# Ledger of designs, part 4: VH-VL binders against q9y8t7

Target 1, 261 residues: q9y8t7
Amino acid sequence: MRDSFLQKAIASAKDRTSLLEEIAGNCSPKPGRPSLSSSIREWVYRVGGAVIAEYKRCSPSAGAISTLDPVSYVQATRDASAAYSVLTEPNWFCGSIELIPYFARYKPVLAKDFIVSETQIRIAACMGASAALLIMEALTPRELQELAAAASRYGVEVLVETPDASHAVEASRLAPGSIIGVNSRDLKTLRVDYEAMLREVSKAREQLPGEVILVAESGIDSPDKALKAFKAGAQAILVGTAFMKNPQLREKILAELLQIP

## First folded at step 2 (VH-VL)

Design Ga3 (framework fv_greziprubart)
Fold by ESMFold2-Fast, scan of step 2:
Structure Ga3 (fold): chain C 261 residues (1-261), chain A 125 residues (1-125), chain B 112 residues (1-112)
Amino acid sequence: as target 1 above (261 residues)
Amino acid sequence: EMQLVESGGGLVQPGGSLRLSCAASGFTFGDYAMQWVRQAPGKGPEWVGLIRSKAYGGTTQYAASVKGRFTISRDDSKNSVYLQMNSLKTEDTAVYYCTREGPYDFWSTEYFDYWGQGVLVTVSS
Amino acid sequence: DIVMTQSPLSLPVTPGEPASISCRSSQSLLHSNGYNYIDWYLQKPGQSPQLLIYLGSNRASGVPDRFSGSGSGTDFTLKISRVEAEDVGVYFCMQALQTPLTFGQGTKLEIK
């Protein structure tokens, strides 16, 4: 897609990478990081689905989403979450790489940022992240392949975010062993499109090997929407804004999963 | 956190001109299409026009009632959108709102629409 | 232009009772992506309009769950399951399918 915002975010990420390199030097990934994929598979086995809870303090469209601190957020979400997605992008999402160590004490951490360099992946792992987000729309196929290979060298798992089933299949081919996310947008409005995501998750599940973990990422703000995403073929859902505003929603989603016969 | 503050309203004679400004804060202004909507006393809102982000060509569209008389422009370096109103008519009397519309936040699960406070334009002799 | 027609124009409601507002479009607002491009706004006395419902049935952030939107194609309904004093104002539907964006004439909800 590479719209104006995405281009600015990529440019900012490149600038931040230079600064991170100067500050962190040649740090090494922390040993003993728990596996994101293993945690998801364990939750799927126990209750039929996994929740990746996202800590996101602000966004361009919403401004400040919540003033909920990390401690309060973890207390409200830990028992029903397979993993935490932690925003490390500081300019538009109020993120910080310094948040990773705190969340990593409790669950596997997905570092969520506009990742365009090997250095971003290495430093996230140094802070304790188990996985890094790669956005297919932000990367060329070669960049995706090279960054996935770099992540593998650092023992970092990859979640590749894609807009539809076709890209999900290509992402799995370019980055074998990756977790695949579907975050769909309407082509006319660029609005997050829950129904489109649901259709694309179903299509991707049919085309991808059963061992590939699918994550549904668009518009999940209720237990009913979460259940439909799992039924469409997603093993995990990623929930951000709704949990920041109502952390108790995660418990309601778990309660609904446990009611499934 | 998000704010849209309109200014430049007032009383103007028929045939006159006026320029409205809208200052944005709390979001990445350059990524959004911006719109002007007006509301005449005792009536519902009427869409005036829009200007798209640079990613979508920075193009403008206008309601037929104002086409050829009104011009929308933006200055992303100043986080501002403008409405230049020429050849004003008494029927242009309204509260004018600056609004943000699309695209949504890259990772947003909800649509967040925002309207400014509005600025009164009165066209009267 | 797509014409949006609301009914009723005036809606007196006793607090705690349900309320329903209708909106009809001159052509279908259902897009091939499965969404109806209709939004609902509330304008409280002396305030700017605020978004209640987007894309037919999606509640905007911070909007109480007593508000719901339904319908498809050309016939849409905004429902308030239990009206509260703070719900007083003028409700507008708007089609966002194509420019020019067009609004209904408004429904004034009053406590009686």
Scores: ipSAE 0.000, ipTM 0.384, lowest interface PAE 12.4, mean pLDDT 84

Design Ga4 (framework fv_greziprubart)
Fold by ESMFold2-Fast, scan of step 2:
Structure Ga4 (fold): chain C 261 residues (1-261), chain A 127 residues (1-127), chain B 112 residues (1-112)
Amino acid sequence: as target 1 above (261 residues)
Amino acid sequence: EMQLVESGGGLVQPGGSLRLSCAASGFTFGDYAMQWVRQAPGKGPEWVGLIRSKAYGGTTQYAASVKGRFTISRDDSKNSVYLQMNSLKTEDTAVYYCTRDSYPEEYLGTGYYMDVWGQGVLVTVSS
Amino acid sequence: DIVMTQSPLSLPVTPGEPASISCRSSQSLLHSNGYNYIDWYLQKPGQSPQLLIYLGSNRASGVPDRFSGSGSGTDFTLKISRVEAEDVGVYFCMQALQTPLTFGQGTKLEIK
């Protein structure tokens, strides 16, 4: 990790953890949270692929992505989504931990943030999250192992985000039972790269045990790109910006999945 | 209010050197990539080069027409970006703008789009 | 280098009427992340260029709703739904997919 932005995000997350402890205290994970992995497996069984729909109001590069409120977003995406990914990072992604309870009424929620403490995982679970994101590039191997173990103690599933197949394999070894995500970047431009993600997903699928759920996380903005990601070996795709701008895209992805023999 | 103010322009003889400065205010300068764009009299804009923020490696890129002759640098403690112009040619005569690139998509991308522009400074290369 | 070609080069319009400017790239500007790396700038007489639209269709801060960008791949359009006198100037498209960043020839919008 040489990225100064990741270091700033991590420092901010540590400060926010202290504030979350003051606000929420020593809460316990909310009982009865639905399983993210079970939902993904059910959608794969029924239609051949699962969609994790991400509610993301802004990003560093785009500023405001959409003014679509949570209620309108759920109405537009609920029927074709296996889960919701909810940004809780407030400084760069306009997220909030308070969004989790709303989305959790409808689908399993993945809490998406720069998670650096078990307190963040516990409080997300208190709010109703079923799973938490761990970004492999933002954590040391020891931190990844410790946070995954803490998540397990709180009954929280983990999605480990990795940049390529070799890290995906290592993440699965370091955090057994985790869902594995591939979010690849172009080496020249540093932009999220859909083609690189497809290659890395395909390589990861060949190396990972069949029971490990693999999620594709880069540049999916059309039904054709979604189908190629599933064909490469992903069981689920995570779609953010495209759904925030065009929620109806989820209907077209589902329609294409239903046509696969 | 976000502002970029260029300085250091003027008349220079062919083969000479000139250093342009651009002072930023009203935003967290160190978080943004900065670019230089020039416009020759009566012509459209031509991209000169860029420098990324330290968060994205502080790397530089240049147009082929200036590669090896021009150097872009920054001093985040002074909220400034610089263009060192060496071995100047008559065809380098232009108004030079410094511009702000927005944050890349997510934390690892590059945007290459210019949302804040300075007022420009004239550089004339003539004997 | 990617070549950007604008049409028309001169666009006389009556105030209150719509205007449309086309931009064509020599290769696709659609990146795998789903964005079209094309931006639109306006240079009013005697002023610096100002950003209007970035990444294909996103309106820059402070830009009126009457401006919109559309298109994908190699063919792009900037539309002004109702031209006002203050919209006079030269409009430039720019590709930001790869270095060097390259601008179109410019379209001069004039009031008839």
Scores: ipSAE 0.000, ipTM 0.393, lowest interface PAE 16.4, mean pLDDT 84

Design Ga5 (framework fv_greziprubart)
Fold by ESMFold2-Fast, scan of step 2:
Structure Ga5 (fold): chain C 261 residues (1-261), chain A 123 residues (1-123), chain B 112 residues (1-112)
Amino acid sequence: as target 1 above (261 residues)
Amino acid sequence: EMQLVESGGGLVQPGGSLRLSCAASGFTFGDYAMQWVRQAPGKGPEWVGLIRSKAYGGTTQYAASVKGRFTISRDDSKNSVYLQMNSLKTEDTAVYYCTRVDYWESGTPLDYWGQGVLVTVSS
Amino acid sequence: DIVMTQSPLSLPVTPGEPASISCRSSQSLLHSNGYNYIDWYLQKPGQSPQLLIYLGSNRASGVPDRFSGSGSGTDFTLKISRVEAEDVGVYFCMQALQTPLTFGQGTKLEIK
């Protein structure tokens, strides 16, 4: 069950906050962090879309995805990626906060975790992260609004992950200036639903102000799916498992952005 | 875990017909263009034709040597692609491979090949 | 149709020595997007062809780093820095720029 898993993940995140404070102390956000939104806009201007490449070694549904080390992953993906999404959740996604400084040398970093505290956002910024993920389904509206405000105080951009267009619109209202992601699942099976995500991205694009960056998430494992997501109105896509398995193939997505086979 | 399983091969007389099937598993079949490639005994591979995904119009293209005689079709609900071969000639004798077009995973039009099925056209 | 021409057609090699296979196309495979639409395949005896190199120079998953592809436009090369026994088979280049997809004649790599 997803709800049961979310509860365990949130509880773990709260416990990890105390340890995180001991590790980083009273640190300040690292200066000179590149903007995630600016990088996305630059790639959209140059080639029509942006790719956020996700470094994810394992997940609850897939188990171990890849043993690929960060150095090899960056060498394979850097030139065609607008940003890196870096998992910092250690128990289910094999992540680590210590991965952020490495990836931040090359591209804006989105810290991907179950974020429930301002401390998680501050320390991600201390490590070099430009943006933090807020999961709408894991937070109350008040919690979302408060964490987004905290991120703003630390100069951290926010990507709010939503399941559909209605929530995307609400998230944009609660967290103005945030990047909005759509990650849809089938209501009965809880499996990733790519077609539902496309419909919801299209609906969200029609309803959101033009300046709001829209990201299509999950189920993108082919150039065909990437192209459809951009055509539906997404300015960026977030790709995890496919790049972990075949990081060299990021160039094929770039070729598709130019409408080439 | 990705798998392509061809079937329907065999011995057929010149002028006859055969229908080859290819059952796919381990990937989202409907998102990929599928191709047929053949290899005559002792020769290199020869492209037969392709069928695009619905997102790219579901259109087909054929090599000149088979155009008008062969038809490629797909059934996304069954994760299958088919090659209907009519008016078979002795020069159509070959191992026929079902292949996936994967510009994402492998970066090539012929990233995954099935094991192939032998088609022999002889009297 | 784009014609693909390989040389040599037969390549006997001593294990541990380097090997080089050339492929020439009748027209440029360099697209305006900056990629050369040429792929390389290895067919081991009794097996289906398997992808080695795609888009000119990218190694397919699981392919050892002793394999490399280079070239641009009409002249391409597949190099094996140190040939091993498992590398025996027929190597094919293929252009993927336009249909019909066309293959070279093949280069048979044999251990001396």
Scores: ipSAE 0.000, ipTM 0.363, lowest interface PAE 22.1, mean pLDDT 83

Design Ga6 (framework fv_greziprubart)
Fold by ESMFold2-Fast, scan of step 2:
Structure Ga6 (fold): chain C 261 residues (1-261), chain A 125 residues (1-125), chain B 112 residues (1-112)
Amino acid sequence: as target 1 above (261 residues)
Amino acid sequence: EMQLVESGGGLVQPGGSLRLSCAASGFTFGDYAMQWVRQAPGKGPEWVGLIRSKAYGGTTQYAASVKGRFTISRDDSKNSVYLQMNSLKTEDTAVYYCTRAPDLYEDYSGAFDIWGQGVLVTVSS
Amino acid sequence: DIVMTQSPLSLPVTPGEPASISCRSSQSLLHSNGYNYIDWYLQKPGQSPQLLIYLGSNRASGVPDRFSGSGSGTDFTLKISRVEAEDVGVYFCMQALQTPLTFGQGTKLEIK
């Protein structure tokens, strides 16, 4: 079950947090970090949508993913990406906090991990991250509010990942000013569900204030799917595995985005 | 209703060729890897091969027993997957099923949740 | 290739009694994500295989709760708590961890 994996990931994150606190000490957020939301809004204004390009070296279902090194990835994606999503979870996603400074040189960085403590947010900011992922399904309402408040104190934006429109609305209420992501899965197949994500993005857009940024996160692997996600009401899309596995697909999606009127 | 319908089976002589078709309906065909599974009379299923979605380059993989003789292809505009069988042997006699294959996608894997009704291929004199 | 071995191959059961089918893999099917990549299928006479259990223990849509899957690593069990006449058929386990995808030999469940 997804719930069983999530429980293991949360337990691992709590253990990793204790070690990070010891080695990081009382570090301060790096100054001059660019805003994730501002970058998304600028790309929406210029070309009608923004891409958050995800650097992910492995995942639970896929194991090792065919990857580019960070230099090659940035060279291929920088000119058409609004931001980078960087995995910092080491056990299932082969991530590392050490990747953040590299990507932060070029674009706003979203630190992607199972975040359960403000220490994780502070350390991500110390490394140069502009935003941090909070997974609504992994947190109680109180934990979500407290972590969002902590992020604000460190000058870190929050992207709250939700499975559907009703959770998106609740997340926006609990963490005002947050970017809201919709990531839908078919529980029978345990695969990302692009059509469900489109329906839920459309419903969320109808209910949320216009200034709230919506990010579509499920199953976007073609220019047509990206365009439909934007038409459904998303300001940004998050693209991971497809970009890592298929350079031809990456080139096509980025080329189409540059040509959107 | 999600459905897979195979066609093109029949009787063929050893060394001959045959092309199977599988038409999909009720789901977004182009988003899924498809595969072929066969079952000889009185035996369990045997995996034949798969073809990934075009997002993964439309790559194919085959069981060692058919590699070099069978070719899998797809036409997303027709919601169809095909199995071209060449140099057929008597041991290729089986019911052939097309299935929606597991394709390692993002962070989760799937099961074979849709199967066609199967089409009989008999390789004999 | 990963080899899947089922036992028993033939399982006569009295209606209302429990039934258990075993499946062993030649290597661990437990992924680092905590899931066992094993599925169970039922093939009723004259029909295509149908999904019963996926990822070790999850019931497919419409599958009665008398069916359960358990096990981890290399040893897996499909249990039917109370066999009914409609359960007649051949049960197959399948590993979905790596290609080539491989099935067990099958267990034929028959009513006594």
Scores: ipSAE 0.000, ipTM 0.408, lowest interface PAE 15.9, mean pLDDT 84

Design Ga7 (framework fv_greziprubart)
Fold by ESMFold2-Fast, scan of step 2:
Structure Ga7 (fold): chain C 261 residues (1-261), chain A 126 residues (1-126), chain B 112 residues (1-112)
Amino acid sequence: as target 1 above (261 residues)
Amino acid sequence: EMQLVESGGGLVQPGGSLRLSCAASGFTFGDYAMQWVRQAPGKGPEWVGLIRSKAYGGTTQYAASVKGRFTISRDDSKNSVYLQMNSLKTEDTAVYYCTTDYSEPFYDTGPYFDYWGQGVLVTVSS
Amino acid sequence: DIVMTQSPLSLPVTPGEPASISCRSSQSLLHSNGYNYIDWYLQKPGQSPQLLIYLGSNRASGVPDRFSGSGSGTDFTLKISRVEAEDVGVYFCMQALQTPLTFGQGTKLEIK
């Protein structure tokens, strides 16, 4: 569990996608997929912020998180969620590409995986995903540019995950039109640092054009933390494990947003 | 200022039970995995077990030497972690520390113990 | 379980001189993410252990730069470029690659 997670995940992703190349060649991106960015902007306009609810059944550090099925999860979270982040990584996150259709019928879906190939993006689009995660740490600048271009050809939006404001600015330059995520770690401890993430979100907001959507990622498990992230300049927050344990948390976040003039 | 304070130690006879508590302050307790580490007199530290944050499943793991006898639990509303010790053996005599660890589900960085409590002595003797 | 072996177990050092402590693991602690999952702790007399170095070579907050960690795979070294009186205590290495987490037996650093 404490083993080479990112590099093993990348190697696994390459092996998984090579086996699916024939299927990818025979499928076409689903038409009429709702836009992730448009949904986020609508929620920001109406209530001041958007929630991307993550469906994640297990993880390397947490083990098994929840047995809640996709239908039950959607019913509990749909009315206060702008979008769903759906884990499609099967070996460590208990995900599956087959989960996407359960969510895509109702909201934009961000396919969350270690995406290293155009094939992964194509298959996600065929299943109904509106957006795909690109992890800046997992990709070279050239790979990021090439995968963002591939996503555009399939009508798939990109969320680029970055560790700080300087990388957020660089990611926006390398992949114009992308949604930018900030997931900061304390450089001394390598732990997710919610306060550092707030500072980096605020710095990124000052430097990025106003039309670039900024997402605060991880560490958000309460309405207070969500509100601080929105106040720092994020248009959306991505909430994972906390929602699997307490799906009603999103309603509390939404209720508090509605009180801000 | 973060602080960890262990309590509940003492003298107990072999076969007995004891419950240790660790009260945390000065940090967002619920975000952290908590660990128990013990140190027998004159020896190095020995890892006892861990409990992950509730947000990340609240799962537990134990060293083979204590598995089946010790149980780790937490109460995030009280910023506390507990170690229930049953069927105590003389080999369990040690100073018990609670320590913090932070894990990120998307990136598993592994534990390192940047904060330790003062420790509480448990003596198992007839 | 991964076994951690330290050498020497006792290290007398003259103040101002360098000191070196070795730690060997029974299997590689080098992860494909590039990190060596080894940490170093100092336990001063009467105190709890404190983190010095994490993930092979990173100094913990507040740790003087005279402390450094090096090595890869199975052989690791903690170095103190110039020993001071406050460095007295027992040094432990720990592997964090897999559970159960395991510590070395300790190296007692004493002033000559």
Scores: ipSAE 0.000, ipTM 0.422, lowest interface PAE 12.7, mean pLDDT 83

Design Gb (framework fv_greziprubart)
Fold by ESMFold2-Fast, scan of step 2:
Structure Gb (fold): chain C 261 residues (1-261), chain A 125 residues (1-125), chain B 112 residues (1-112)
Amino acid sequence: as target 1 above (261 residues)
Amino acid sequence: EMQLVESGGGLVQPGGSLRLSCAASGFTFSDHYMQWVRQAPGKGPEWVGLTRNKANSYTTQYAASVKGRFTISRDDSKNSVYLQMNSLKTEDTAVYYCARDLGEYYDSPNAFDIWGQGVLVTVSS
Amino acid sequence: DIVMTQSPLSLPVTPGEPASISCRSSQSLLHSSGYNYIDWYLQKPGQSPQLLIYLGSNRASGVPDRFSGSGSGTDFTLKISRVEAEDVGVYFCMQALQTPYTFGQGTKLEIK
């Protein structure tokens, strides 16, 4: 079998699901969670684009990213963010489901994990998450449909992460009403590729219905790159490592957006 | 400029030991799996083993022909990977290469895109 | 272990002529992701192997477009649309689907 991080992360997620069921019992989704899509649409209306700020302490490729605590992160990012993406994967991204309630006090929360079960979605909603990440490449078409339906039953919005425009279109058909993300990789290195993401976002925007929210997720580490992503057709951008390392970037992106007529 | 430079080759008697080093420069070494590949005189390459990165707990795997005799280790602070060869046999005579695995993440291709120059190991009486 | 078998073992080619090298695997290299986990390497005389093609059909950085990879499952082909003098060397396929990673026995391309 192919040894890949994705397969190990999925196996770990399945094991963690059993623990989550035991610890959280039969909890119900927290009432009054704000809508991720509504927040994005509001920011697009006000300033022309939305920022989903990701709290991520570590990752497989970057190792330890930052020692910045959640309080300091919210203090630095709250005014410029439409939502928070919160890593709940503990083994490779230093995440925790217990981070969700803190961030949920301020903005809609996207629970970011390798989600393979409806239990993960339910528990995230119990902790206060408004949306859950579904990774197109980690799921079969049937699994994607079933998890999206489960999310709907729990009142949880879905962001489907896709590698290109073709998959974005298919994801939108398989999971109607979902927010669609494009996280593209260079075909030669499989590293996240900002230029590829821009091309695929532009193609996806042309093919997707106008009401579908499109999120750009690859390699945004400057205000200029953020503006180009919005111009390509994304309504929102998801920024992780750059915000953790460069707090001032958040304010500069907002300042640039405010200068667009 | 991305480079891998091997050292530590030489002549050793059967049953002896030898330690190869491979120094990396020009890329973020700690992100990558590292591979050892050997090539016997006049033959094609043979995979020896690999070491994963920190995110995968530095786990190692070996070809059956060297399992139990060879040990791969790495020191990310020195951008180096090592091959400790024990109980050497005449059939271990080969040019030994270290190589970078192209991918950093899940769903990576496991392609060897950067190779060292190779070091000759001769096991002979 | 997955066995990789190349043909021909020796490939004399006239410059400017196309060349094809075949590689057959004892098991399918097609993963559920849709990719074929096969790579192609070139070893020029006196040099280390260099990556030409990965994941079946993707050219490595700096590799000329006259090189292409094709095939699926168990049968794969490396094609050179027009052979140049600098292409002389031994070509190896490698399966990257499972450890131990295994190489073909090699195809020596030489000028007629």
Scores: ipSAE 0.000, ipTM 0.427, lowest interface PAE 12.8, mean pLDDT 85

Design Gb1 (framework fv_greziprubart)
Fold by ESMFold2-Fast, scan of step 2:
Structure Gb1 (fold): chain C 261 residues (1-261), chain A 122 residues (1-122), chain B 112 residues (1-112)
Amino acid sequence: as target 1 above (261 residues)
Amino acid sequence: EMQLVESGGGLVQPGGSLRLSCAASGFTFSDHYMQWVRQAPGKGPEWVGLTRNKANSYTTQYAASVKGRFTISRDDSKNSVYLQMNSLKTEDTAVYYCARGYDLWSPEFDYWGQGVLVTVSS
Amino acid sequence: DIVMTQSPLSLPVTPGEPASISCRSSQSLLHSSGYNYIDWYLQKPGQSPQLLIYLGSNRASGVPDRFSGSGSGTDFTLKISRVEAEDVGVYFCMQALQTPYTFGQGTKLEIK
């Protein structure tokens, strides 16, 4: 009998939240935070797609990804990115809540963590985050609804991460107004699966209302793969490992978008 | 202080060609979109085209009236942007300005050169 | 193309009095971000145009606070609270929502 990684991550998040609540107290969300959804819609209107660039130092599947510091990352990605996704999970992703203020100076920040409490959302907003990640597989339907409602009260937007189109539709119903992400994995290997993500993004786009922002999150490591994700129906893509290894990839993706009428 | 200095203007016959240059100083040239704007005698400004910055792969856009005839290029190592004008027509007669923009989200022309006159006449 | 229409085309004002210039766009310039992509420029006699107002209501660096921009969607106004002699010139609005960027016909402000 093995505990799933997700169960361990959730348990760790609950422990970290209790400590943060005691230390940080009752802070208020930072004023003037730019909107993630507005930035995405602006990029889609102007060039046909948006990129959420993810700053991620390590992960369970990749180990150490890059030693690139935040300053160098921002210099390489800022002009062509709609937003930054910033890992705040410290145990498996080498993240830190302290990274949020730096990235928030430049673009809307999506706080990426295993979020299981309103306190995590509030503290991320206190640090300057515009949006928070909610992982559908990590939450019950009631928890998803309650956390989305709490985020709304703090002026924090939500990106709900889902594994497939059916969950994407359900997530949109449970958390109206949320940005919806599709992050697909091969069921046998548990590796990110780009082709599965394309199929599920296409199916989700057919079923979701047109105004719902759809984000593709799996295995995008080239301009061609980015363009196909946009053609499948995603308004934005979220790219982590590929940008950490080659941040100049963002410029090449933008160049391909700009050639489409 | 910032400077944009245009050069390469003059008198040319219909069907001829001219290359305009714009030399920049006093700011980090590679960070900025560069614009070409023209103004016919007694008329308002007309946008000609742009080149994007290094982060956006120096891509270009043109007004329909010049597309296919004019080409914008830049050389960041020389802090210069260029306008190659081919198949010139009498209606291309104008003062040509280069202007600095910031990026896609702040495209306003916050600094303009002094302009160069291009006259297309027989 | 988005058409920009200015009124009046000629605006005589007495020094110290307010002045108001209107600009109308053929399509909404209000972006989903909440910003109106309209800029205002002043061209003084014999000089290049200079930026006064960008993104609807933001004053450019060095522009006096007597200049203000307002409006949303298709109807925009540039106001000068008290006109000074140095304000003489032609005022142009420009939409920057989409290429090709397009200018109004211009409003010539004159001291009477």
Scores: ipSAE 0.000, ipTM 0.418, lowest interface PAE 17.6, mean pLDDT 86

